# VHH binders against q3afa8: the designs that were tried, part 35

Target 1, 265 residues: q3afa8
Amino acid sequence: MDKASLGIGIFDSGVGGVTVLKELINLLPGENFYYLGDTAHVPYGSKSKEELLILGDAIIRFFLKLGVKMVVFACNTSSAITLPILKERYPVLMEGMLEPLRKNMPAKAKVGVLATEATVKSGLYQKKLMETNKFQEVYMIACPQYVPLIEKGIVSGKEVEEATREYFEPLLKEEVRDVVLGCTHYPFLTETIQKLYPKIQVIDPAAYVAREVYRKLKENKLLGENGGKVQFYVTGDEKSLKNLGSLYLGYNIDRVQKIDLEVIV
Key: E = the ipSAE of ESMFold2; O = the ipSAE of OpenDDE; V2 = 0.75 times the mean of E and O plus 0.25 times the DockQ between their complexes.

## First folded at step 20 (VHH; framework vhh_nb_b201)

Design y2 (at its last look DockQ between E and O 0.93; V2 from the best seeds 0.72)
Fold by ESMFold2, look of step 20:
Structure y2 (fold): chain B 265 residues (1-265), chain A 125 residues (1-125)
Amino acid sequence: as target 1 above (265 residues)
Amino acid sequence: QVQLQESGGGLVQAGGSLRLSCAASGFTFSSYAMGWYRQAPGKEREFVATITSGGNTYYADSVKGRFTISRDNAKNTVYLQMNSLKPEDTAVYYCARVAVFTYYGRTIYPEADYWGQGTQVTVSS
């Protein structure tokens, strides 16, 4: 049994994790990926810590049954709330959205972060950024409208623009020029954000995540060589994954397997 | 290394005014937001006012219209002008450096990373 030939599990509550998957495919073309969108339970941003732990536990066990060498938490909410706990429960390598951001973000006087309510309420994203000593003022914006709109395929138009103007109002007032996409869904909104605010630097941590995944696999002698396959799974509706996901990846997602998570409570 | 020293507290009669000052050192003052928090006896510490590095101000509802926060970057000092004081304003007032501003809609939750030792404000009737 060659551990290096095992796959990499990637999960998100819905289509958002595709933004991380794209960077992983580009940087790690020799790897096999298993992508799970937990679309029966999206959005994660409004769920309790207890609910998220139950779901995360089931997702890790699903990936272990498939045979993975690493699990990527391609969800900022899960990375903030569940990864620190689940990392202690399972021996598989794990990476999330927060540590790569902490390691790779350049110093800025002011930074804005768009995030889900659950991510903001956890306090862990803010704490992680402040530990860097790279920022003097951090502006955390809870964006409860974004994931539901994105999962319905709505990434432009008046409803998104109105929500975006509300979310950016405090950032503009304080002349914040650098805004981190603190949810893996939010890169789908980059064009809309840039249309409204062309002078704002939008920062997507997905590339940082891919670099840290590469580093961990290399350091553990787990880099794959003859892979390149991606298998897609959902727990519910597959429409946004097939539509938005395919558009973002630049190829058709033709086959998506529906699964039921083995939830134990 | 970061040092915040409050002054200007004391006893004042209801309806009166008081000005608090906070001298800051050990960091680039003009680059950081500053604020005031207070803690009444037997209560949790609560936000009072903040002023960002850009000079924008935010206030708790309980003090809006009565208190004014300001800063002098040349003197590394933040001030709290407290007018129309009420017995309910009696508390220890803490100068703070504010590092995080969290928004839920239009509601702001400032979070401090450093605190002063506090100065007592007592409003008598």
Scores: ipSAE 0.785, ipTM 0.921, lowest interface PAE 0.5, mean pLDDT 92
Fold by OpenDDE, look of step 20:
Structure y2 (fold): chain B 265 residues (1-265), chain A 125 residues (1-125)
Amino acid sequence: as target 1 above (265 residues)
Amino acid sequence: QVQLQESGGGLVQAGGSLRLSCAASGFTFSSYAMGWYRQAPGKEREFVATITSGGNTYYADSVKGRFTISRDNAKNTVYLQMNSLKPEDTAVYYCARVAVFTYYGRTIYPEADYWGQGTQVTVSS
């Protein structure tokens, strides 16, 4: 079987990864995708490294059974914690949320990063950004209200706007003009954010991820030609993926397969 | 290479004042936030004050209204004016280049990427 005809695996702990999927579909129309939402084990931010690795191994094995030529970690936590380890364990191309951004994002004096509280507390995201020497000041903003609102399908209106105004206050005070979406859920709020702050450059890491995936596939002569299919998988509840995924992707997700990850302890 | 050198520490009576200075070199001073931290014996290092490249200042609650952080970009120097000093202010004070700010609601946590050697401040009762 032509390796280039194999699909691309995308996983997230939940629904946020569909934002990455959308960018990949747009840039790579010749590819087939397998999306896995590990909804049975959400949230990832509260789990230990060991737990995340166990899940990560199971996820990679799942994709390998399906036959993939690449796995995309559409999860910031996994990108930061498990990807560096798992890429050494398995003979499959891998990409995450952080490295494409680090590599390709232009230098700015100041940058804001909207992220979950867990991401901010880990310190890893800001550390990795600073290692690039592209920034003098990084402003990490914990956004604890965003994911709950988004999961409820609330991506506009008073509640989101009020939360956004609160989160952007320190950014405006420091005259920050570039803001990175440091959670894969947050692109759901891009329109709302832009409406409130039209002068702010909102940076979605998903765009960088898609470009890097394309680059790697091209370099390895693995670009597909007859793709366009997307299969959705979940380990837990499918409702969120069906509803929010459909909303973001702009088409109805009718079929989601529930799977059990084969965890090896 | 980045270098930070503190000065101005010493012994002072409660209610007294001190002014700390930190001379910076090895980087574009005006482009970075600067900060002061302190570490008392047997305690963890704690944030005291920070001033951003834009001149905005932030303080720990314990020093608000008493301490003032300022900077002179022409001299590549950051200052900490300490007034109404208390015995509990006794610590080694460290100058730092601040690169990361974390926000939890209204709470700010500056993170340093370079440190000075520190200067001792002792406040007697």
Scores: ipSAE 0.530, ipTM 0.808, lowest interface PAE 0.8, mean pLDDT 92
ESMFold2 (binder alone), look of step 20: mean pLDDT 88; pTM 0.887

Design y3 (at its last look DockQ between E and O 0.93; V2 from the best seeds 0.84)
Fold by OpenDDE, look of step 20:
Structure y3 (fold): chain B 265 residues (1-265), chain A 125 residues (1-125)
Amino acid sequence: as target 1 above (265 residues)
Amino acid sequence: QVQLQESGGGLVQAGGSLRLSCAASGFTFSSYSMGWYRQAPGKEREFVATITSGGNTYYADSVKGRFTISRDNAKNTVYLQMNSLKPEDTAVYYCARVAVFTYYGSRIYPEADYWGQGTQVTVSS
């Protein structure tokens, strides 16, 4: 079987990864995708490194059984913690959320980052950004209200706007003009954010991820030609993926397969 | 290379004042936020004050109203005016370049990427 005809695996702990999927579909129409939401084990931010690795191994094995030529970590936590380890364990191309941004984002004096509390607390995101020497100041904003609202399908209106105003207050005070969405859920709020702050450059890492995926596939002569299929998988509840995924992707997700990850302890 | 050099520390009586200075070199001073930290014996280093590149200032609750941070970009220097000093202010004070600001609601956590060698401040009762 022509390796280039194999699909691309995308995983997240939940529905947030569909935002990455959308960018990949747009940029890579010749590819087939397998999306896995590990909804049975959400949230990832509260798990230990060891737990995340166990899940990560199971996820990679799942994709390998399906036949993939690349796995995309559409999860910031996994990108930061497990990807560097798993890429050494398995002979498959891998990409995450952070490295494409770090590599390709233009230099700015100031940058804001909206992220979950767990991401902010880890300190890894800001550390990695600063290591690039592209920024003089990084403003990390914990946004604990966003994911709960988004998961409820609330991506506009008073509640989101009020939360957004709160989170952006320090950014505006410091005249930050570039704001990174540091959670894969947050692109659901892009329109709302832009409406409130039209002068702010909202940066979705998913765009950088898609470009990097394209680059790697091209470099390895693995670009597909006859793709366009997307298969959805979940390990737990499918409701969020069906509802919010359909909303974001702009089409109805009718079929989601429930799977059990083969966890090896 | 980035260099930070503190001065102005010393012995002072309770209720007294000191002014610390930090001379910076090796980077575009005006483009970076600066700050002061302190470490008392047997305690962890703690944030004292920061001034952003934009001139905004933030203070630890323990020094708010008593300490003032300022900067002179022409001299590549950041200052800490310490008034109404207390024995509990005794510590080694460190100048720092602040690179990351973390916000949890109304709370701010400045993080430094470079440090000076520190200057001793002793407040006697």
Scores: ipSAE 0.850, ipTM 0.952, lowest interface PAE 0.3, mean pLDDT 94
Fold by ESMFold2, look of step 20:
Structure y3 (fold): chain B 265 residues (1-265), chain A 125 residues (1-125)
Amino acid sequence: as target 1 above (265 residues)
Amino acid sequence: QVQLQESGGGLVQAGGSLRLSCAASGFTFSSYSMGWYRQAPGKEREFVATITSGGNTYYADSVKGRFTISRDNAKNTVYLQMNSLKPEDTAVYYCARVAVFTYYGSRIYPEADYWGQGTQVTVSS
């Protein structure tokens, strides 16, 4: 079969990866996408490297059964920990959240990063950014209120604005003007952030991910033309994907197939 | 090459004062945040104070109100004025260039990318 007609698999532990999917749909309208939210095993940030590799292996095998030419790791933890290892196990093209940011972000004196407490505590995000030598100073902000608000469907209004003012206070004090959304959930809040702080450059790595996916497909002569279909899968509860996912994509997600991952014992 | 050279350490009586200096070279000093850390024997190195490139200051709770960090960008020098010294302040004090600021609510965790050689401060009981 013609490899260029194969789909693109995208996975996250939950609904957050929809923010990457939206950018991919917009940039690559000729492609077919398979989105998997591994909701039976969320959160990934609390799992060991070994557990994440077992799940990632199962997810890639699921996508290979569907027929994919590329797998996108739309989870910051999986991108950092499992992608480098799983890339050596499978010949399918892979892309994650961190390398597109590292490659595409221009040099800045100061950069801010909004992230979950788990991401901040890991030290991985700041380490990977500092390794580029593109930034003099990195300002990491732990944002524990954001994911709970987003999961309740609260992406605007008083509660989000109050949390956002709290998180941005130190960034404003240090005159940080470039702020990275260091969690795939946070693009749900972009409009609110921009309304409060129009002079801050909000940087969603998802746009860089989509560009790098396009570049890799083009370079490998794998760009599709007659696609445009998106299929959704979950391993557990589907409500967040149907509610939050539909809101973010701007259309109704009618059908979500529940699957069981075949993990190797 | 980044170089940080501390001076001003020594022996002082409890309740006394010392002023530490750190001369910096090998980078655009005014564009970077600077800090002081300390390490007592048998203890982990700990944050003391930082001054950002914009001039904002942050202090560890143990020294707040007693220590003052300042900088002179024309001389590429950062200072630590230490007043009301206690025996518990006895440590090797390290000048540092700070590259990462991590915020957890109201808590700040500055992380250095370059260190000086350190200067001994000894506060007699």
Scores: ipSAE 0.776, ipTM 0.917, lowest interface PAE 0.5, mean pLDDT 91
ESMFold2 (binder alone), look of step 20: mean pLDDT 88; pTM 0.887

Design y4 (at its last look DockQ between E and O 0.96; V2 from the best seeds 0.81)
Fold by OpenDDE, look of step 20:
Structure y4 (fold): chain B 265 residues (1-265), chain A 125 residues (1-125)
Amino acid sequence: as target 1 above (265 residues)
Amino acid sequence: QVQLQESGGGLVQAGGSLRLSCAASGFTFSSYAMGWYRQAPGKEREFVATITSGGNTYYADSVKGRFTISRDNAKNTVYLQMNSLKPEDTAVYYCARVAVYTYYGSRIYPEADYWGQGTQVTVSS
């Protein structure tokens, strides 16, 4: 079987990864995708490195059984913690959320990052950004209200706007003009954010990820030609993926397969 | 290479004042946030004050109203004016370049990427 005809695996702990999927579909119409939401084990941010690795191994094995030529970590936590390890364990191309941004984002004096509390607390995101020497000041904003609202399908209106105003207050005070969405859920709020702050450059890492995936596939002569299919998988509840995924992707997700990850302890 | 050099520390009586200075070199001073930290004997290093590249200032609750951080970009220097000093202010004070600001609601956590060698401040009762 022509390796280039194999699909691309995308995983997240939940529905947030569909934002990455959308960008990949747009940029890579010749590819087939397998999306896995590990909803049975959400949230990832509260798990230990060891736990995340166990899940990560199971996820990679799942994709390998399906036959993939690349796995995309559409999860910031996994991108930061497990991807560097798993890429050494398995002979498959891998990409995450952070490295494409780090590599390709233009230099700015100041940058804001909206992220979950767990991401901010880890310190890893800001550390990695600073290592690029592209920024003099990084403003990390914990946004604990966003994911709960988004998961409820609330991506506009008073509650989101009020939360957004709160989170952006320090950014505006410091005249930050570039704001990174440091959670894969947050692109659901892009329109709302832009409406409130039209002068702010909202940066979605998913765009960088898609470009990097394209680059790697091209470099390895693995670009597909007859794609366009997306298969959805979940390990737990499918409701969120069906509802919010459909909303974001702009089409109805009718079929989601429930799977059990083969965890090896 | 980034260099930070503190000065102005010393012995002072309770209620007295000191002004610390930090001379910076090796980077474009005006483009970076600066800060002061302190470490008392047997305690962890703690944040004292910071001033962003834009000139906004933030203070630890323990020093609010008593300490003032300022900067002179022409001299590549950041200052800490310490008034109404207390014995509990006794510590080694460190100048730092602040690279990251973390916000949890109204709470701010500055993080430094470079440090000076420190200057001793002793406040006697």
Scores: ipSAE 0.853, ipTM 0.951, lowest interface PAE 0.3, mean pLDDT 94
Fold by ESMFold2, look of step 20:
Structure y4 (fold): chain B 265 residues (1-265), chain A 125 residues (1-125)
Amino acid sequence: as target 1 above (265 residues)
Amino acid sequence: QVQLQESGGGLVQAGGSLRLSCAASGFTFSSYAMGWYRQAPGKEREFVATITSGGNTYYADSVKGRFTISRDNAKNTVYLQMNSLKPEDTAVYYCARVAVYTYYGSRIYPEADYWGQGTQVTVSS
């Protein structure tokens, strides 16, 4: 009944949360992880707050049955909308995508954010960055070409490079040196971006999430020692997780278990 | 603690000119973007012009070629030179500190975090 030996649950609407999982595995190699992609309910960005709460509640209950000491909301929408409410319903530790960004970004005069049109329109990253009082000018770039290219497996080459030059044009004009990847898909493009713009610091919020998970586990005396296993779950199609997830993690995802969430509607 | 105080408004005949000034205090002026917005009777506040901390300028389509935004960092002041004024330019003009620039392709949507109290500009026909 040692709480420190319990696992860490991680969820996203799909495969994007793998970018968070990779950072967690790297920083916390002694922990057990349970990754859930809620692929039956994609996309999350179009769902109501009530729907997202119902899904989040079911996901947390699923993780509690598996035995977790912490749940990581590896979904930007769920982190903003559901985490503040669900943390009051459950005693398990929780971490999301936005508070680690807020806490860990160093002070800069200027910061750029690459994001989907939906994320830009939500005002979510703008609000969190401005709440820090660390930045004087925030440059939000809507990147509608990125997700379609990445979903086709196109993460390098001329088409991606041309889109990237278009998106970075205003950032270069304003001499922005620090650029946040504001979508869970965009870490797949990091190598291409760094090759084109080696002087720009590319910031993946996933690294900050991993640091905050570590800090919370350490502060609560919950760091594990004898783990190292990762279990994968989906609620719908598993091919995206196996294809893109394996590519990003650098190893083959052999077994993915399909589950049905117990939702209360 | 951020304070923005506009001046230079008034009544002017169509075709005339006015220069608005905005004195800023309570922050490091040279490190921040600034802008002008306006609100006509019965309408929502709209973007007019902005100038980044680096000096790059952007204008609403309705004022391009007629209005010029500028800044004097030594005096903590941003200006709006308004030429060839039209009755449609009648509005309360607000100085603003701009915190966010949002880009959709080539279109730019500035967002302010602090506002002045405004100065009335009235352009008579």
Scores: ipSAE 0.683, ipTM 0.886, lowest interface PAE 0.7, mean pLDDT 89
ESMFold2 (binder alone), look of step 20: mean pLDDT 90; pTM 0.904

Design y5 (at its last read DockQ between E and O 0.93; V2 from the best seeds 0.86)
Fold by ESMFold2, look of step 21:
Structure y5 (fold): chain B 265 residues (1-265), chain A 125 residues (1-125)
Amino acid sequence: as target 1 above (265 residues)
Amino acid sequence: QVQLQESGGGLVQAGGSLRLSCAASGFTFSSYAMGWYRQAPGKEREFVATITSGGNTYYADSVKGRFTISRDNAKNTVYLQMNSLKPEDTAVYYCARVAVFIYYGSRIYPEADYWGQGTQVTVSS
């Protein structure tokens, strides 16, 4: 069968990956997408490298069973920690959050990054930004409160605003005006952030990811023509995907299939 | 081609003061954060102080209140004024260009991308 007609697997620990999926659907309307939210194991930001590798391995094998030509790591934590290792284990094309950001960010004197603790601790996100020589000062802010709140559907109100003020305090002190959303969940907070800090330029790298996916498919002669289907999977609770995910995508997610990941070891 | 040259180290008795200087070249000094790190024998290099391009300063807990970092952008120079010196301050002190600031809540972890050759500071009892 024709490999170009195979789908594109996209995964995140939860609902966050729909922010990348939206850009992919818009740019690549001829493709079929399989979205997996690993909601039984969210949040990824507090997990060890070993656990993330086990989960990532299982997710790739799940997508291979479905028939994919490419896997998109729509999770900044997984992109930083697991993608470099897992790309060596499997022949399937892979794209994540870090290389598209590195390639497409404009030069700035100062940039802030909101990220999970695991992403910050890995050191890989900072390293990718510094490789560009586009920034003189990079401010990495660990945001452990965000993903749990977002996965509960809490994207506004006092609890989110207090966490946001804490995370932005050092950025404001250094007059940082450009802030990268270093987790695919964080675009759900853009309205709240803009309400609190209307002068901050919020940068969502999801569009960069979609463009790099397109380039890889084109270069490998794998662009599809007959797609347009999106199929949704979760490993646990589906509520945030159906609620926040539907709102963000602009259409109702009617069917979500629950699966169990086949963990080896 | 980034070059950082420390000076001002030496021997001083406990309770005394020293002023370290670091001359920088090969980059637009005023656009970058600068800092000082130190390494005692048998120890890992540790953060001492940093000053951002905007002039804000941050210190390791072990030196707060005793050390002051400053910069002179007209001379492309960063300074470390070291007062109330203790034998525990004995180390090679490195000038650094600081590029990454990591925050976990109120805790800050500055990371350097370039280093000088270092200057020895020895504090005798």
Scores: ipSAE 0.796, ipTM 0.923, lowest interface PAE 0.4, mean pLDDT 92
Fold by OpenDDE, last read:
Structure y5 (fold): chain B 265 residues (1-265), chain A 125 residues (1-125)
Amino acid sequence: as target 1 above (265 residues)
Amino acid sequence: QVQLQESGGGLVQAGGSLRLSCAASGFTFSSYAMGWYRQAPGKEREFVATITSGGNTYYADSVKGRFTISRDNAKNTVYLQMNSLKPEDTAVYYCARVAVFIYYGSRIYPEADYWGQGTQVTVSS
């Protein structure tokens, strides 16, 4: 069996992970992808570490059964909490949202981070960024309005713009020029944000993830040559994935397979 | 090595004034936000004031209008001018390098990554 011919697994608790998928597709056209939205168990941000690990194990086993050479955690919560543990449990390459960014992002005096309240409250994001010694000032902005709007398909217009102006007010005051999208949903708003603030460099961690995935595959001689296929899976509702996923990817997601995770307690 | 050294603390009567100083070394002072925190006996350390590298200032509600934070980059020093002092201001005051600013709506939570040893401020009634 040629391991390089195996696909790449991508999972998120919902549709946000498609933003990561898009970057991976763009940079890695020779790869096949399996996308899993664990929509039956949302939200992940309110779950305990134990619960997340149970789900994580089930997810990894699912991908291994499909036959993957790598699993991408397109979820900030899972990247932060379960990835460090799961990577030691299973013999498959893994990558998350935070490490590629913190390792490869260039140094800046000031950086803004838009994130969910849960992400900000965890303290892990700013901690990890500061450990790099790349930044002197980090501005963490809780953006509680974004995910609800995005999930409703509202990615432009008055409501999003007003929320954006509110969130960017402190960043502008401090003359921050680099702003990280600290949630996988937020790239849906990139155009809206850029329209409002054309001088701000919006940084999508997904780009760094894709480059890191490429690097790891290349290093391990696992780059595929005959890719281009994407299969979509969900554990619960498929509506958001079909609607918003299609919108973001620029093509219709017409087939989503519902699966049951084998949870072992 | 990052070093922060406070001075200027002491005993003062209610209504009086004190000026705290913090001498910084071991890093490019002008590139960092600085701040002051305080801790009273039996209480948690609380934010008092911060000044960003850009010169913007933020204060706890309890000290607004009474305290002023400033900095002299040429001297690598941050100051806290404390006026109209109250007994409830009694605490150990800590100088800090502030690296993270957390925004929850209109609320700001500055987080420090380095601390001084602190200086005692006692306000008598």
Scores: ipSAE 0.877, ipTM 0.957, lowest interface PAE 0.3, mean pLDDT 95
ESMFold2, look of step 20: ipSAE 0.792; ipTM 0.922
ESMFold2 (binder alone), look of step 20: mean pLDDT 88; pTM 0.888
OpenDDE, look of step 20: ipSAE 0.869; ipTM 0.958
ESMFold2 (binder alone), look of step 21: mean pLDDT 88; pTM 0.887
OpenDDE, look of step 21: ipSAE 0.864; ipTM 0.958
ESMFold2, look of step 22: ipSAE 0.785; ipTM 0.915
ESMFold2 (binder alone), look of step 22: mean pLDDT 88; pTM 0.889
OpenDDE, look of step 22: ipSAE 0.852; ipTM 0.957
ESMFold2, fold request of step 23: ipSAE 0.790, 0.777, 0.748; ipTM 0.920, 0.919, 0.888
ESMFold2 (binder alone), fold request of step 23: mean pLDDT 88, 88, 89; pTM 0.890, 0.889, 0.890
OpenDDE, fold request of step 23: ipSAE 0.875, 0.862, 0.871; ipTM 0.958, 0.957, 0.957
ESMFold2, last read: ipSAE 0.786, 0.764, 0.772; ipTM 0.922, 0.924, 0.928
ESMFold2 (binder alone), last read: mean pLDDT 89, 89, 89; pTM 0.890, 0.892, 0.891
OpenDDE, last read: ipSAE 0.870, 0.866; ipTM 0.957, 0.955

